VHH binders against DNA primase DnaG (dnaG). Designs and how they scored, part 4

Target 1, 371 residues: DNA primase DnaG (dnaG), of Nanoarchaeum equitans (q74mb1)
Amino acid sequence: MAKFAPVQYKYIIKAEFEIDGIVDREDIIGAIFGQTEGLLGMELDLRELQKQGKLGRIEVEYKRVGNKTIGTITIPTSLKAVETSLIAAAIETVDRVGPAKARFRVKEIVDVRSSKREYIRNRAKELFVQLLSKTAPDIEELRRELEEAYYSKQLIEYGEEKLPAGPLVEKSDEIILVEGRADVVNLVKHGILNVLGMNGINIPKSVVELSKRKKVTLFIDGDRGGELVLRNLLAAGADIDYVAVAPPGREVEELTNKEILKALKSKIPLEQYIKNLRISINNDENKEKYKELLSKVFDTKKAIVFDEQFNIIDEKPLEEIDKLPSAYGIAIDKILDNETYAKIKGKYQLILALDSNVNAQERVITLKDIQ
Short names: E, the ipSAE of ESMFold2; O, the ipSAE of ESMFold2 at other seeds; V2, 0.75 times the mean of E and O plus 0.25 times the DockQ between their complexes.

## First folded at step 1 (VHH)

Design L10 (framework vhh_lunsekimig_d3; at its last look DockQ between E and O 0.57; V2 from the best seeds 0.00; counts 0 for: pae O 9.4 > 2, grease 27.5 > 24.2, SAP .84 > .668)
Fold by ESMFold2 at other seeds, look of step 2:
Structure L10 (fold): chain B 371 residues (1-371), chain A 122 residues (1-122)
Amino acid sequence: as target 1 above (371 residues)
Amino acid sequence: EVQLVESGGGVVQPGGSLRLSCAASGFSFSSYYLYWYRQAAGIERELIASISRGGTTNYVDSVKGRFTISRDNSENTMYLQMNSLRAEDTGLYYCAAKSYLYGFNPQLYEYWGQGTLVTVSS
């Protein structure tokens, strides 16, 4: 059937319909376009997708049975499985054709290029429909949740902690260490199979042990920098050989294949990364602003909060630090200890203090760091 | 003002013929599906014939082969040719026009006439 599945199409959506009336073919097609309009956002609008050649001609076959019209539709698509599943689910929301009530049911989504993917196609559709009906806050979140479900069968569990890993983590002499499960899923999706995830700030014993017998590249997000994760790994005794960093403003879990490969090609030895971190603090264009804020708070027994332009938003005595609003940053006239950190945790992105006795999840800059 | 006006009803002998007309004012039939309904005493209205925008017709079994629905969009008029009439065809005949507009605010537009009486009696 060359008309339905040319070389450029990946999937065919097949749906059945029952319409409580006699309608024209054009009304069936119009209902599909009209009642899905705006439902999936502009990037997945069916009219726009057809204009772009990503959605093929809708083929309709039907018969009249009494006062009803029953039949099937076939829609070829060159989109990926997730997007095809979203479109298929949207078609099931069509409830009128012309003036008549209608119901549509997706029968199957066929993988044109490979019958070997029949299970994956059906499973992806089922998982997407379940996610859309139960947890539908944001389309991007739904897409990522579907990808996790789809690729979870490709992951293995590593070590006593049952860490998420790619299937080649034991066989490879080198591993790529990432922060969490979503990062592992994304790397496996793009064919990187010697990847191991962690569980956040608590460094697993299995990671430390593995790092002593394999070469490890730590792959971290572009916006957070690697200082906290690396510090925790080194404190736990891990033997990290290289560091790779996602592009500025990007998280590892969202990278494309090209971005992943570029970041891994640009990895640098640990010692050089540590050197660059110290140079970066000294060359930070905002270093003088950090000094000014710390100077303003020094010996005042106060804390001040500031915005991204380093304008002071509010100021209170240290004993009232919990009453300060959330903001870009806070500067305090004391050594950051566990008691103080408990009061400000999660409210700021940047903490300026005289010194620090805690491993905060936020960036901490002290007097020692700025000279 | 939107109106549908039926005409052509009357008294006819069994086996006779009548042609009903339904004329629209205030809107165009061309975007509408058109229908004839029949209501006999003591029962609900029943759909007896329909014609789509493209001319596709449908009939209930009791009138199939005897009644013919047609439309003339240029005259803004629909017709029901009723042949081989029977006493059971007696009733009030209504025309209706229905359209469903798709888009961000999909709407069903539905207009009805007041009916024309057909009496088949000897």
Scores: ipSAE 0.011, ipTM 0.547, lowest interface PAE 9.4, mean pLDDT 80
Fold by ESMFold2, look of step 2:
Structure L10 (fold): chain B 371 residues (1-371), chain A 122 residues (1-122)
Amino acid sequence: as target 1 above (371 residues)
Amino acid sequence: EVQLVESGGGVVQPGGSLRLSCAASGFSFSSYYLYWYRQAAGIERELIASISRGGTTNYVDSVKGRFTISRDNSENTMYLQMNSLRAEDTGLYYCAAKSYLYGFNPQLYEYWGQGTLVTVSS
């Protein structure tokens, strides 16, 4: 628990006392100065040290218990540890306060510098990171990683799958559903506390069950990967009410506060989002070409590669799909699965298939998309 | 010369009151802590009340609320007002003045009175 505070002193001596009588405060202080006088020489004389500012004001707190006075003293010192320890030992020799017998015991010597040293170390680390971030972009990545670690401690676990969640997910009537832990951390960082992630688990059972009890807004990245998440949720039986989309090319985990709020304000009902997807495909001026190419491969067990003008460049059986040249696009007579995608990844900008089970980085158009 | 003289003792019925005085001669009370002690027959003297130089008072539980210690430094006199007296309050009452000098030669100064007898008897 690092807290910055200005300090004049290096150590604080704390001692307890018991006095067999009722005494005035000034006699407690006087006994400390008087009975240590000369014990440690003039260099460590307490009165002289106080005049030099090396010993602070002696603070006394006490209570009356019957005919006794019991309490504590606190003595700040700017001396080194050895000298401070000698003074503490000398205080234990005080055996009278006023006319009453007394006993003093040093309880502890507090090192004031340890809390300040911890603050300096942490602040120096921050300033060093800031300096490097202006000259080395990789430091910004490290800074984000450290901030994410900090905010991840504010997350709770939801359900038996122990999903990452904001602290208000269980109590809110509305839930913001995001793909992963990094998205949850970013939303919590920006004050969105009713958020639930699906961290590394394909459509958790707890998410489906929650979606039937609460209003759910699915907040997805601005690329086509978000569509696959939605499709998988719907196939699992989740009840999604709204969709919010990050700006094109942006990921939820990297959005600023303004971008998050804008996207959430612009959320639309699921039905309208689906309709908009169909409108976007229908307005593609090449829709008839996609249909023509898919029709040519349908039920042939072949793949066809084509150029930007949709002219067929080459054609091979599906078994030889890896032998086709790179081109603008490829049309295949099958459902795009992980095995097939591994053979064609990065070779084409456009993939036409009967259907898709893959979250491809390229644009994928299926028969369902053009009908 | 230097002495403390108690007065005000006597015979009183249970529930009665007495006011004890302790006057100093040859020195000033102002630098001293002041005390009342009580000694019953066959037992050791016990402290029953004290008052600091600044006027802070304290009492043993057996007299708390019934006895009041006070001091008048200008008259060089200390008092003990004793109310609601009980048979167990019977004894010889002593005043004492104590001071402690600090420094290289710390010394405790104590002065004691001769005592004044208080008898609580029906």
Scores: ipSAE 0.038, ipTM 0.598, lowest interface PAE 7.6, mean pLDDT 81
Fold by ESMFold2-Fast, scan of step 1:
Structure L10 (fold): chain B 371 residues (1-371), chain A 122 residues (1-122)
Amino acid sequence: as target 1 above (371 residues)
Amino acid sequence: EVQLVESGGGVVQPGGSLRLSCAASGFSFSSYYLYWYRQAAGIERELIASISRGGTTNYVDSVKGRFTISRDNSENTMYLQMNSLRAEDTGLYYCAAKSYLYGFNPQLYEYWGQGTLVTVSS
């Protein structure tokens, strides 16, 4: 409860003046009231507006320089922009203060609420970003759950392994092969009906057989896991014709329609993809680390296991290779043959060897690859 | 000894036809993707046509509808039937066989022919 509300001023008129004489605040204010009287009609008389509380007290700041008075006046107003501008212009017509010649010029009219609007604009942007960061994961997760439930009803089961597939996988002469069910759901959602997914870690026999009868595009994520899937497919005898890759850091299951179409239109023949992989090994930022590990193991008759940062965590003679723990990678001082591979299969993501003659599921880098 | 040998090249008039053959010795085509590459003077080698193990074919746009790649695993031979030949088809044609059963190691199961010359001129 308030007995009196303060007047909310909307604008502040700031004017500078130069007066050829020694005058005081009261002289200056008196001249402003007196010389503007009648210029704008009775409704915009400055003295009357001040009595009504629509014009605030006139603040005067001045300094004397010789026989001159120079300074600024500040006038708050609750009037509209048009009326405030008229009053500001009327003040500029003041040409005398008592016996002294004077000049007044409006420097600016400040909108008192502009700083609050600027704060609101900036703060609203910050809060919006915070809200997106907090809520987006939950909404995205729910969206994915609903999409999987809805579009999974449009999927068929393909082959003995009951693989997730779009309804046109048998009728189309071309198929899009993807890693999992969520990838199939996303592609079917976006009208790609000739898509086939793989379940689990083993390459299904139905995929290998279908690949021999169809033109196959393998559509993989924009990460290192996609290379492993391709290696496993080719090692299992699958007949892959093209490779399409999602944008870097993106998964097929989360791509938009535009991203899917762009990736599929940018598919490259298998031969070109493999050629590019060979080039990328030579440009790999970890190439020097591969060289260091292979050089360290070379001519030692040992195997060395290492973590994702290429720090050695254990080493043993080759005859004890099966006693080494699982880790990110292993470097061996021999040609990777079927006998050696059988002892380390599935324990590492990366195998560094002097040479290789096996169809490994893991990424294999040899001395000749890093020359 | 492992080798790919191309044959069937020669001189032909624009609009003419040629059939190239690529015969393998010392290994079987059965597990290989098979390719035809073309190299013109002063230009890098380009992939023209491919055929998968299951017989799926792919062609570069400039030869699509004019060239046909085929394979005969029993004869261990691959073919490139070239129709409606143009001056731009002039070049050295290479066959290649690549197997990816043993990973991406270039030392294993990747073989190239010596090349056969095709000249299209009036």
Scores: ipSAE 0.229, ipTM 0.681, lowest interface PAE 4.2, mean pLDDT 83
ESMFold2 (binder alone), look of step 2: mean pLDDT 82; pTM 0.808

Design L11 (framework vhh_lunsekimig_d3)
Fold by ESMFold2-Fast, scan of step 1:
Order: C-alpha cells, then structure tokens, then sequence
Structure L11 (fold): chain B 371 residues (1-371), chain A 119 residues (1-119)
C-alpha cells in the first residue's frame, strides 16, 4: 500500500501576539494576509503560497484577558530557510487587527527535519547498542554497506570481467580509473559517471584495451600502496595519461565531494608523477642499504628482519615467515603476494621484496624501485 | 528469490571439529555482511560470528579463538570453522544477512543446520 503526500512542510513559524481589543481568529488571519500583501514581492504573497500548498493552514490559539486578545499563531511552510525567515519577519510588521493595535513577535522557527534528524541519531544509537550486545560490526561499516547497496544500482558491468563502472564509461572520451568497487560507488555517488574499477590489484584485459582508446586518469589512495597499482598497470601495457592522488592517509572510497574535486583538479601528467617518484627514491639516504639487504636475501629462499640501523636481527626460511619477530623492516626472497602479506601485515614499517602485487599499507621497495 | 542454505552440521564428540557452509543466491553477495546465529533449546537465537563485506570479523566471547568465520565471494559461500567443540555449542546454526532496500531492512535467514556435541 502506497500513500501520497503532495507537500511536506520543512519549517513551522511560531509567533505570539498581543492585540489591544476583542478580536476573532478570522480577524487575525485576515490582518496577517492583508498587511503583508506586497511586502515580499509577488512570489512570496501569503495567499498565493497557501493556494499552492507551500504555506499550510494558519493555526490560531488565543485567550481574552480583560480587553486584550493574547495568543499564538503556528504557520507551516515548505519553503527554504531564507524565504521562511522573510515571511516570519513580515508577520512581525503586522501592527493592527481591524481597529485594534496589535504586536506580533516570532518566538521560534522550528526545523521539522531537525526532529527527524535527532530521531535518526537517537534511534541509530539505540540500534547500535542492540547490535553491540550481539557482537555486531562497526556502525560506519554498516553505513558504507547501505550506501554501496543503494548506489551500486546505478553501476553497470563493463567487459568480460564484469568490472564495476559508471554508466558513462563507454560514452565518455575520458575515464577515471580506480582500484575497486567501493571507489566506483563513492565517485558515482558524487556525480562522476565515467569511472571504471579494476576489482583489485590484478589488471583486467578490458582495462588495458580501454586505456588505449580513452584519456585515462588513474585515481589512487593517498597511501604508499597506490603506487603499486600504477606500476602493475604500466607493466600490463595500460596507457595512463594522468595521476590523481587522494589526500595523505585517505582512501578514494571515503573522500568527500570537495576532496574528490581537489584531487582531480590537481591531477598531473604520468611522466611528471614518475619523475617525482624517482626523485623521492633517489634522494633516499638508505637506497644503498636497501640494495645490500635485497642482495643478501636474493636466491636464499629466506626472509630477513632488520632494525632501524639496518642490522639483521633474525632470519628464517620463507615457510616460517610468520615466526619472525616484529621489527623495523623485513626483506623477502620472493614476490610479495596477498598470502605472504597476510602473514606479515602490521609487523614491519618497511618491506623489501623482489617484486610486489599487493597494495600494502607499509612502504614497499622492490628491485625495480632501486635500480 | 533470496536463499541461504546451510550445510555441514552433524554429531561430534567434545573437542571435535565441524565446518559449516552457507550457500547464498539471489543478491549481490560481495556487498553484504553475513552472520552466523546459534539457537540452543529453550534459548533465544544469539549472534556468534559476523563477517563484513570487507572481511572484518567479530565473535561472541564464548567462541573466540575456537571458531573462524570466512567468505568466498567467487562461490557466494560463507563458512564457519568450529574447533574444540563443547557441549554448550550444541544447537541449530543459522546463516543470515540483513539487506537495506530504502526505507526498510530485509532480514534473510537460512533454515538452520543442527550441531550436536555429545559423547
């Protein structure tokens, strides 16, 4: 069963009045309409707004005290805050009701939506407490899942790999390329409809093919792992034109509209981005020590952990990598893959590997990076 | 349309292990958190484990360290690996997911699989 409501009021104007005479409700309403006529222009005429349903029925409650009429008026409106405030101020200019002197004063303008927002806050807290008593997940993750479910209905599937994409990816001459589905959802939510997701670290053939036909901006997280995505794209033969980077420590999937627009406006050509990366690595005082550690681990089938001075603390066969202590860094004689990363994630600040196909939170340096 | 089908229940001795599976269909599996609930005789259904769309997991204290929840998005299947089983783990195990379709929540439950821990 559907229910129809042609107008939903956004604000309620509440005003008090004191009238120096004996008057009726109809007299009061007539004075309000009559004395405000023309004050705010033709589009904000109270009679016309009421006919259009933008102004609700004026409720009047009053008491007679001696020869005076005192009370309150309540006026619901579907107009914006500015227009509602202008109408409220106009009502205060009403100085007569018939022959009687009158004074109107606005007590408050109630935002009807404020009570609904407060209900949502309080009810969400209550529901969260109920879920917490049942060992439920983080509420922010639940919010993200709800938003993803809603905006995912606007997504299309692109290519053989059924990649998540905005509806304009094929029609647009330019595309924004992101790592995952959550990034696509966030960009579509903010009106960027020419976005294509790669569904993770492995580079789909459809992405490489499309990159040769389109002008491509790669939009990566503000962490060190974003550079791995670019490296894998270039290795796969993708044609990338620009790189846009989220603010430091921020992920594309969580960016606000302002953050997205700033990052895209600040996109730089691929060649400039690569030069900046090379300058950063070449200026690293420890580059020689990275080379030495990688050379020591190469072809040993071992992992080596080291301190901040690059002194070796411990070493073990790769099969026992999970038994190594936490330290400043680790060097491994293999390609850093998801299985290996799961065993060492969060234990080290620096990871040295032969190559990498993982978007790691830690700084990852490979043989390609130090040549 | 939406279906959740549990399997893997059975009779085991204390200290034994079981792996439960929940096969899902009719919704975009990778987008939703998934839950394992347990109902013992005469007791209200309780949440024992959850896994989010991102893979984050939570457990009730009584099973923490003994049970492991996991998901396989390619197979649309959720698992519960149960180790070091106790008599108190006996009950019907239900998989569940809660989908939001504005403005309502839609609760989806399986039919349950029985786990009996006894000698």
Amino acid sequence: as target 1 above (371 residues)
Amino acid sequence: EVQLVESGGGVVQPGGSLRLSCAASGFTFSHYALYWYRQAAGIERELIASITSSGSTNYVDSVKGRFTISRDNSENTMYLQMNSLRAEDTGLYYCATFRYSKPLWYDSWGQGTLVTVSS
Scores: ipSAE 0.000, ipTM 0.080, lowest interface PAE 25.8, mean pLDDT 79

Design L12 (framework vhh_lunsekimig_d3)
Fold by ESMFold2-Fast, scan of step 1:
Structure L12 (fold): chain B 371 residues (1-371), chain A 122 residues (1-122)
Amino acid sequence: as target 1 above (371 residues)
Amino acid sequence: EVQLVESGGGVVQPGGSLRLSCAASGLTFSSYELYWYRQAAGIERELIASIYSGGKTNYVDSVKGRFTISRDNSENTMYLQMNSLRAEDTGLYYCAAPSIYDDFWSGPFDIWGQGTLVTVSS
């Protein structure tokens, strides 16, 4: 025989009835079809809608109480809310079943989709809680604790404050200055032996004195804590030459050898770091200007050069990017790659690009940064 | 909007202990550096303890060995356990988090709690 596809009903009409007589299921269904015939026009005839599959089978549950038949009817429908409500109201007009007086009253119209949405909401919450409880322990934190215990024996104590330091801190011409002991351990682990750590929030006198005798690179985490460290160092009179920054969201104490070397190779002069920081901090105020400039270069295959007020000074095709004058900023219609960066390095304070594959010394703003 | 709410302050005798809490909302707590500041009457607000996302901690020398900062990322709460309290520890204690929009010279923070009062007196 033929297989039938599942019917997708949107609503279920539930109605109560009381009939002053002994009647059967077929009598009740016949009365509903018969007495509603023509009331809503030909297009909403219940029997015809059932033949079309838009109305489901009428389910009747009843009990006999003395000479009365009392029960409920359930009618599934794939019709819209308005049409379903009209049919529900029409059913309430049924006042007889055969020779017996009857009364029908709609109790509710159930939106089948509402039950599914509620299940999704409740189940999603349960799964989210379960995901949080099953999150793996922070293996990097456990690793760092073990490594600190092991490599701490290679550290020396520097100055009166007994600061954690690598063994070459006095002998090296250059010092890598980091905030804490765990940072020193990680750098020593990776062969950086001219590292000095600070302890506590007050800048140690030994750090300030050493900074005047050595070339100092401050190596800070890729978060806002690094800015606080720099402010405190400058306030204490420390002579900082360069700033190196860990990748965004990363801490010096967790960096790999490649990340450490890349960050140190990409160190920038203190003055340039402060300038870049000011550009970054004012990002929200200029966000609309960044969007405007990026939209102007998008799909043009050009680069646009602009001043501090974001006025366009010059523009050229990307193949002539090296011919553009130095200015406050440049917007380019491409991903900033090493080849393109080599052509514009040091000429601008701000670079706007579609995306970036380069760790530039300048502030780089991409489409992702302004979404 | 990011909000920080301190609690746990009170009156305690010298040598006593208090635990301060800082509850955070409107931020991804685990991604933020968090700080405790102290403001005594007539004295500039001082940073006394900090804790970074990786658990790294720092203390001002006057509280080292007596105060312990900690965080519970699952509860979105930072704590300051204060032991061996002294009269000079009296003040308003604030938790703070850095804001991305601070000017370099304007200060490192613009997200502050309302403060909780700690009084060390007999």
Scores: ipSAE 0.000, ipTM 0.151, lowest interface PAE 20.1, mean pLDDT 78

Design L13 (framework vhh_lunsekimig_d3)
Fold by ESMFold2-Fast, scan of step 1:
Order: C-alpha cells, then structure tokens, then sequence
Structure L13 (fold): chain B 371 residues (1-371), chain A 120 residues (1-120)
C-alpha cells in the first residue's frame, strides 16, 4: 500500500540569480513575493499559496563575489504544471532586490516523480531480458505485469477499502467502473483518469456511495457477459447509469485506445442493455447447435466436449468430468455449480448447462437462454 | 481518437474581434487544465492563456485585458474571445490539455490549429 506525506509536492522550481549588490536571504525572498504580487491574479499569489501549503519554503543558497550576490533558489510546489510554469516565469520578471539590480533565470522544473518512473522503465526492461534468458515465459502475461507496475504509480487509493482508482475520481462528475486493478491501469494508460476498480469478491461500500452522487458507466469484459456483476451491484444498491462492453473475447485490461473509445462511445443506458441482452440471446445464430448439444446430454448424466465447429470430440460421465480434454466448449447434464465449475474452469471458452448459479469467466448458455 | 479540434479563425481588421473554439472528443474536458498557444511566422510557439479545471485563468501581458479564455464543460468545449485585435496577434492558434501531474505520457499531437490574420 502506498504511503503519502501530509503535503506532497509535485514539482521543484530551480532558478539561478545574480544580484549587483550585497543582500541577504530575507531580501531575496521579499523581492520575489513583492514583485510577483498581482501578476498572476489573487489565486496564484505566492505568499497566499505558501500559507495554504501549496508552495513550499523558498530555499536560497548564495555566495558573495565582490559586490555581487550569486546563487540559486529552490521552490517546491503542489500546483499543476501550468500554474507552476507561470510562477516560474513570473520569478524571471524580478529585476531588483532592494536598490540592487537583479536577474533571475529558471534552470529547470523538476517533476518529483520523473526519476522513479525512469528507474521503473529501465529496471523492468532489464528484468524482462533476464527472464527471457532463463525460460520461455508467457510474453503477453509478462507485458501486462510490466505495464501494471509502471502505470500503477499513477493510481490513487479510493475509500476505506483502498480501491484502485484514477486520480480524477473525486473531481469528475462521471465514473467509469471496472472489475479489477489491471483494467484501471489500462484505462489510465490511455488517458481515462476517472476510472474506479472493484477489488475483491464483495461489492465495496465506497462504490455504492459514489454511484449515488456520480454518473456511472459499468465497463465490462466481452467474454463475461457482465450480468452477474451487474446484478450484484444493483442488489448492493448501486446506481448504474450506462453499460459499456469490450469487443467479444476481449478483456478491458488489454484494449487499445481505439477499442476503449469505441466501447465508451457505444455505451447504452442500463435498461436498454438489459433489453438488448435478452434479444441477443434469442437471435444467436448458433442457438440451434446449442439446443442440439444440450438435447444430446440431457438425462444422460454425461458431459460432452466439442470443437469450434460444434463437432463432438469426447464424452464422459459427470463423475469423470475432470478427465475430459480442453476444447472449445463443454455441455453438461446438470446445473453449473461452484463445485463443477472448479473442475472445468479455464479449460473451455463456452459452457452449455441445464442452468447456472455461477459467475463464470466463460460464456454460459442454459436451457432457459435457448428456448 | 482522443483529440482537440480548433475552429473560428479568419481574417479581421485591426480593432476587430474573433471567437475561437476548441472542441474535445474521446474524453471529458472538465478534468484538465486547458490552454491556448500562438505561433507567428519566425517566432516559437508561445503560451498566451490558460484555464484550470477549477476555472482559474491566466494570460500573458500582451493579451491581458483583450483576450478572455473560458470553458463550457457541458458542451465539452473551450473558448478564446479575442477583442481589440492587433497585427501582432496574427498566427496559428492551438489548444492543448495537460493533466495535473504532468506525467511524461504520450499525448495527442497538436491539431492543425486555426489561423488568425489581422491585416488592414
């Protein structure tokens, strides 16, 4: 879990100065506050920003060389980049310290987190090369893990449950609600900063509370159907306004920018989504094949596995379901329960069952869906 | 897919007025600080006006009192109202967004801009 100081500075302004006179630290700081007063409006008054803790203490390091005072100033700021840049530019307009002529020049504005992101990028590359030299890893899974490590630094923790969230969840009037942390990372990577993830098996109270005061779009994977997740959210009292769905067979955590924008642009009101879901099941062109396969297993106490063309590959009694090979799909002569699902999870893309009371990652079609 | 589209430029006489628009697509403007840049022939691109997500506005001295930046979050659009235009205001005007943390994230390239010509 990340830990934060009471005041977190985002940037450090570093400027050099040359003053044609003998002056002290207090003279220099006084000139900076005095000569910038009013230049950027009252909201960006340096003295007030310092009182509010948004501007840190101005640090001055100097040496005297003859009749000149030469040195540097360092100013921490928690302000946005644009405000910080304006303040930096305003400091360059300071042309006098007391009676002495002065010149200030910004050397750099340091993004406090820049070095940490650079380290992560370089170290992740090194570790990836080391892993490749030892074994033949799952490259897609490793890529996802590396991206998650990099972009997770941009996430915040939301609510008592410390849920993964984009940094704009409180400021935005609209929230994109997703299932997990990896989904949040992918959306943040693509500039969607008002995203909130659900972490764990229970619907978080923070999600329910936030949904009552924000417009919520539930963004779900294309292969999970989303019905049980949506039902659980509604049962918990969450106010869901829209539903967006990833392309079939695609997960939110792996979507490209174009796929994300297309899905969000194609979001539909909750009630219309429920209506469309019912219509879609009835119009599936494979409905007759599902019906045929379920009819073949009905009252046999067997399971059959089939390929992408719906040809039967193998069959076994339900007691030996764990001995069936992996294939495109499986049809079972029973209600899909948690015990049975544990034995077949991850082995098939499609599950045909008499009924279901399980939230499966695979597409599940039941007798009620095809009649 | 995430982009800002500038419009409203044209040819005007000195002392005239013009309103530029910056329309966002693929994201919500209300989450960003927004700004207008100007590029004249032979001069580097310069920041002329900004507006924060909270509505705080800033201007360079040369346009202060003449230009007004504003945002309409409901229309997902930002504006630049230009009054008392001078020949020196001639140039391509670009709009841009910046996230509060200014991560070195890839952001969409600047659009084509909108050309403002002030001539007699």
Amino acid sequence: as target 1 above (371 residues)
Amino acid sequence: EVQLVESGGGVVQPGGSLRLSCAASGFTLSNYALYWYRQAAGIERELIASISSGGITNYVDSVKGRFTISRDNSENTMYLQMNSLRAEDTGLYYCAKIYEDSYPLWFDPWGQGTLVTVSS
Scores: ipSAE 0.000, ipTM 0.088, lowest interface PAE 22.9, mean pLDDT 77

Design S01 (framework vhh_7sr4_2)
Fold by ESMFold2-Fast, scan of step 1:
Structure S01 (fold): chain B 371 residues (1-371), chain A 117 residues (1-117)
Amino acid sequence: as target 1 above (371 residues)
Amino acid sequence: EVKLVESGGGLVQPGGSLRLSCAASGFTFSSYDMGWYRQTPGKQRDLVADITSGGSTKYGDSVKGRFTISRDNTKNTVYLQMNSLKPEDTAVYYCAADLFWSPYEYWGQGTQVTVSS
């Protein structure tokens, strides 16, 4: 159930002003409404938006300095970011307050929720560190033990090795294979009942046998240990169909429901994972070449495509990125976002970018990866 | 720019069928979960059906067995096949696109479906 009617302010526009005359609050607010009238059309008329409750009361703080009035205004808005930005820009066009010359400049647009989320994020980290420094080192272990005791009643033992498993491992045609018991408990806790744990580093014979008759998704931590587990499984003769990887720096045993579902939804075929792993091995050998290509594209607002020997074969402005030919790889002078990825998906084996906020099927190497 | 454009709505009598289409542009369609929601005046939007990027489907209890959601990644289009329509299905139907881990969702303008004798 979702509500789509705005009832709360999302953004606060903060602007400074300097007026070459003695004016008060009413004069300033009147000028803002009057001089912006009609500039953005009827849908974004400030008076109408305020009547509709979408624009909050304009707050004015000012000082009189000689024959000048200097201060700041704050304008709350429940409108989207685009509309809020247009209104902010319109306010900067106000050049008179009564007979006096005026100048308005937007200092910032505050996302009300973003400021609170950032405070919570930082403060929670501080409080957590303080708690750990004042209490026994075992608190995190104790929490995990309590969770294990509570959810382990849903677990069964599978095979000769008595491996930890969810109750649907045998019944399901698909299984999620994880490294250990704590991973099984976490997945069962979040409703994934077709999970099987390997109870450590050694590959159990029951796992190899089961993998030959089931569709298997191997769900591993976002580190090098996961790659070792996969290699050991393949060496033991296990039939793995898909690989799912936890977010970088995160372990399967501590993932939230949202993180688990995302990782499983983003599972890739084994062949694709091995291909990506080969590219990752090449990172150690070709780090200097990646640095060179990223250096060449940096601050150019272009994308460069290159062959398997890292020779540049074409380049275009970022706005024409979709016109570049398919090749071994592409280097882009921007953060890889969903919009940009949509234009290059499936055309390259390797993507070099300043940073990335997308889950790509291709191997993505960023400045952070080569620093 | 992101656009979701619904079509296929209209007036139909009880027991009839309609097929809704939602044409998407401006994002990587194949990576997004797609859904159909409906809203009647004075009520909140309800989930009708969704389909993940991987093809898994989910339906609202009132439409299970009657409606079928599908997608065509080559045409960047999601469909809702509506069979055995009832007067209670009368609503504005909205197409939506999201990534379940992202706070951002995209919505279409809606298409009216009226089931009346």
Scores: ipSAE 0.000, ipTM 0.083, lowest interface PAE 26.8, mean pLDDT 81

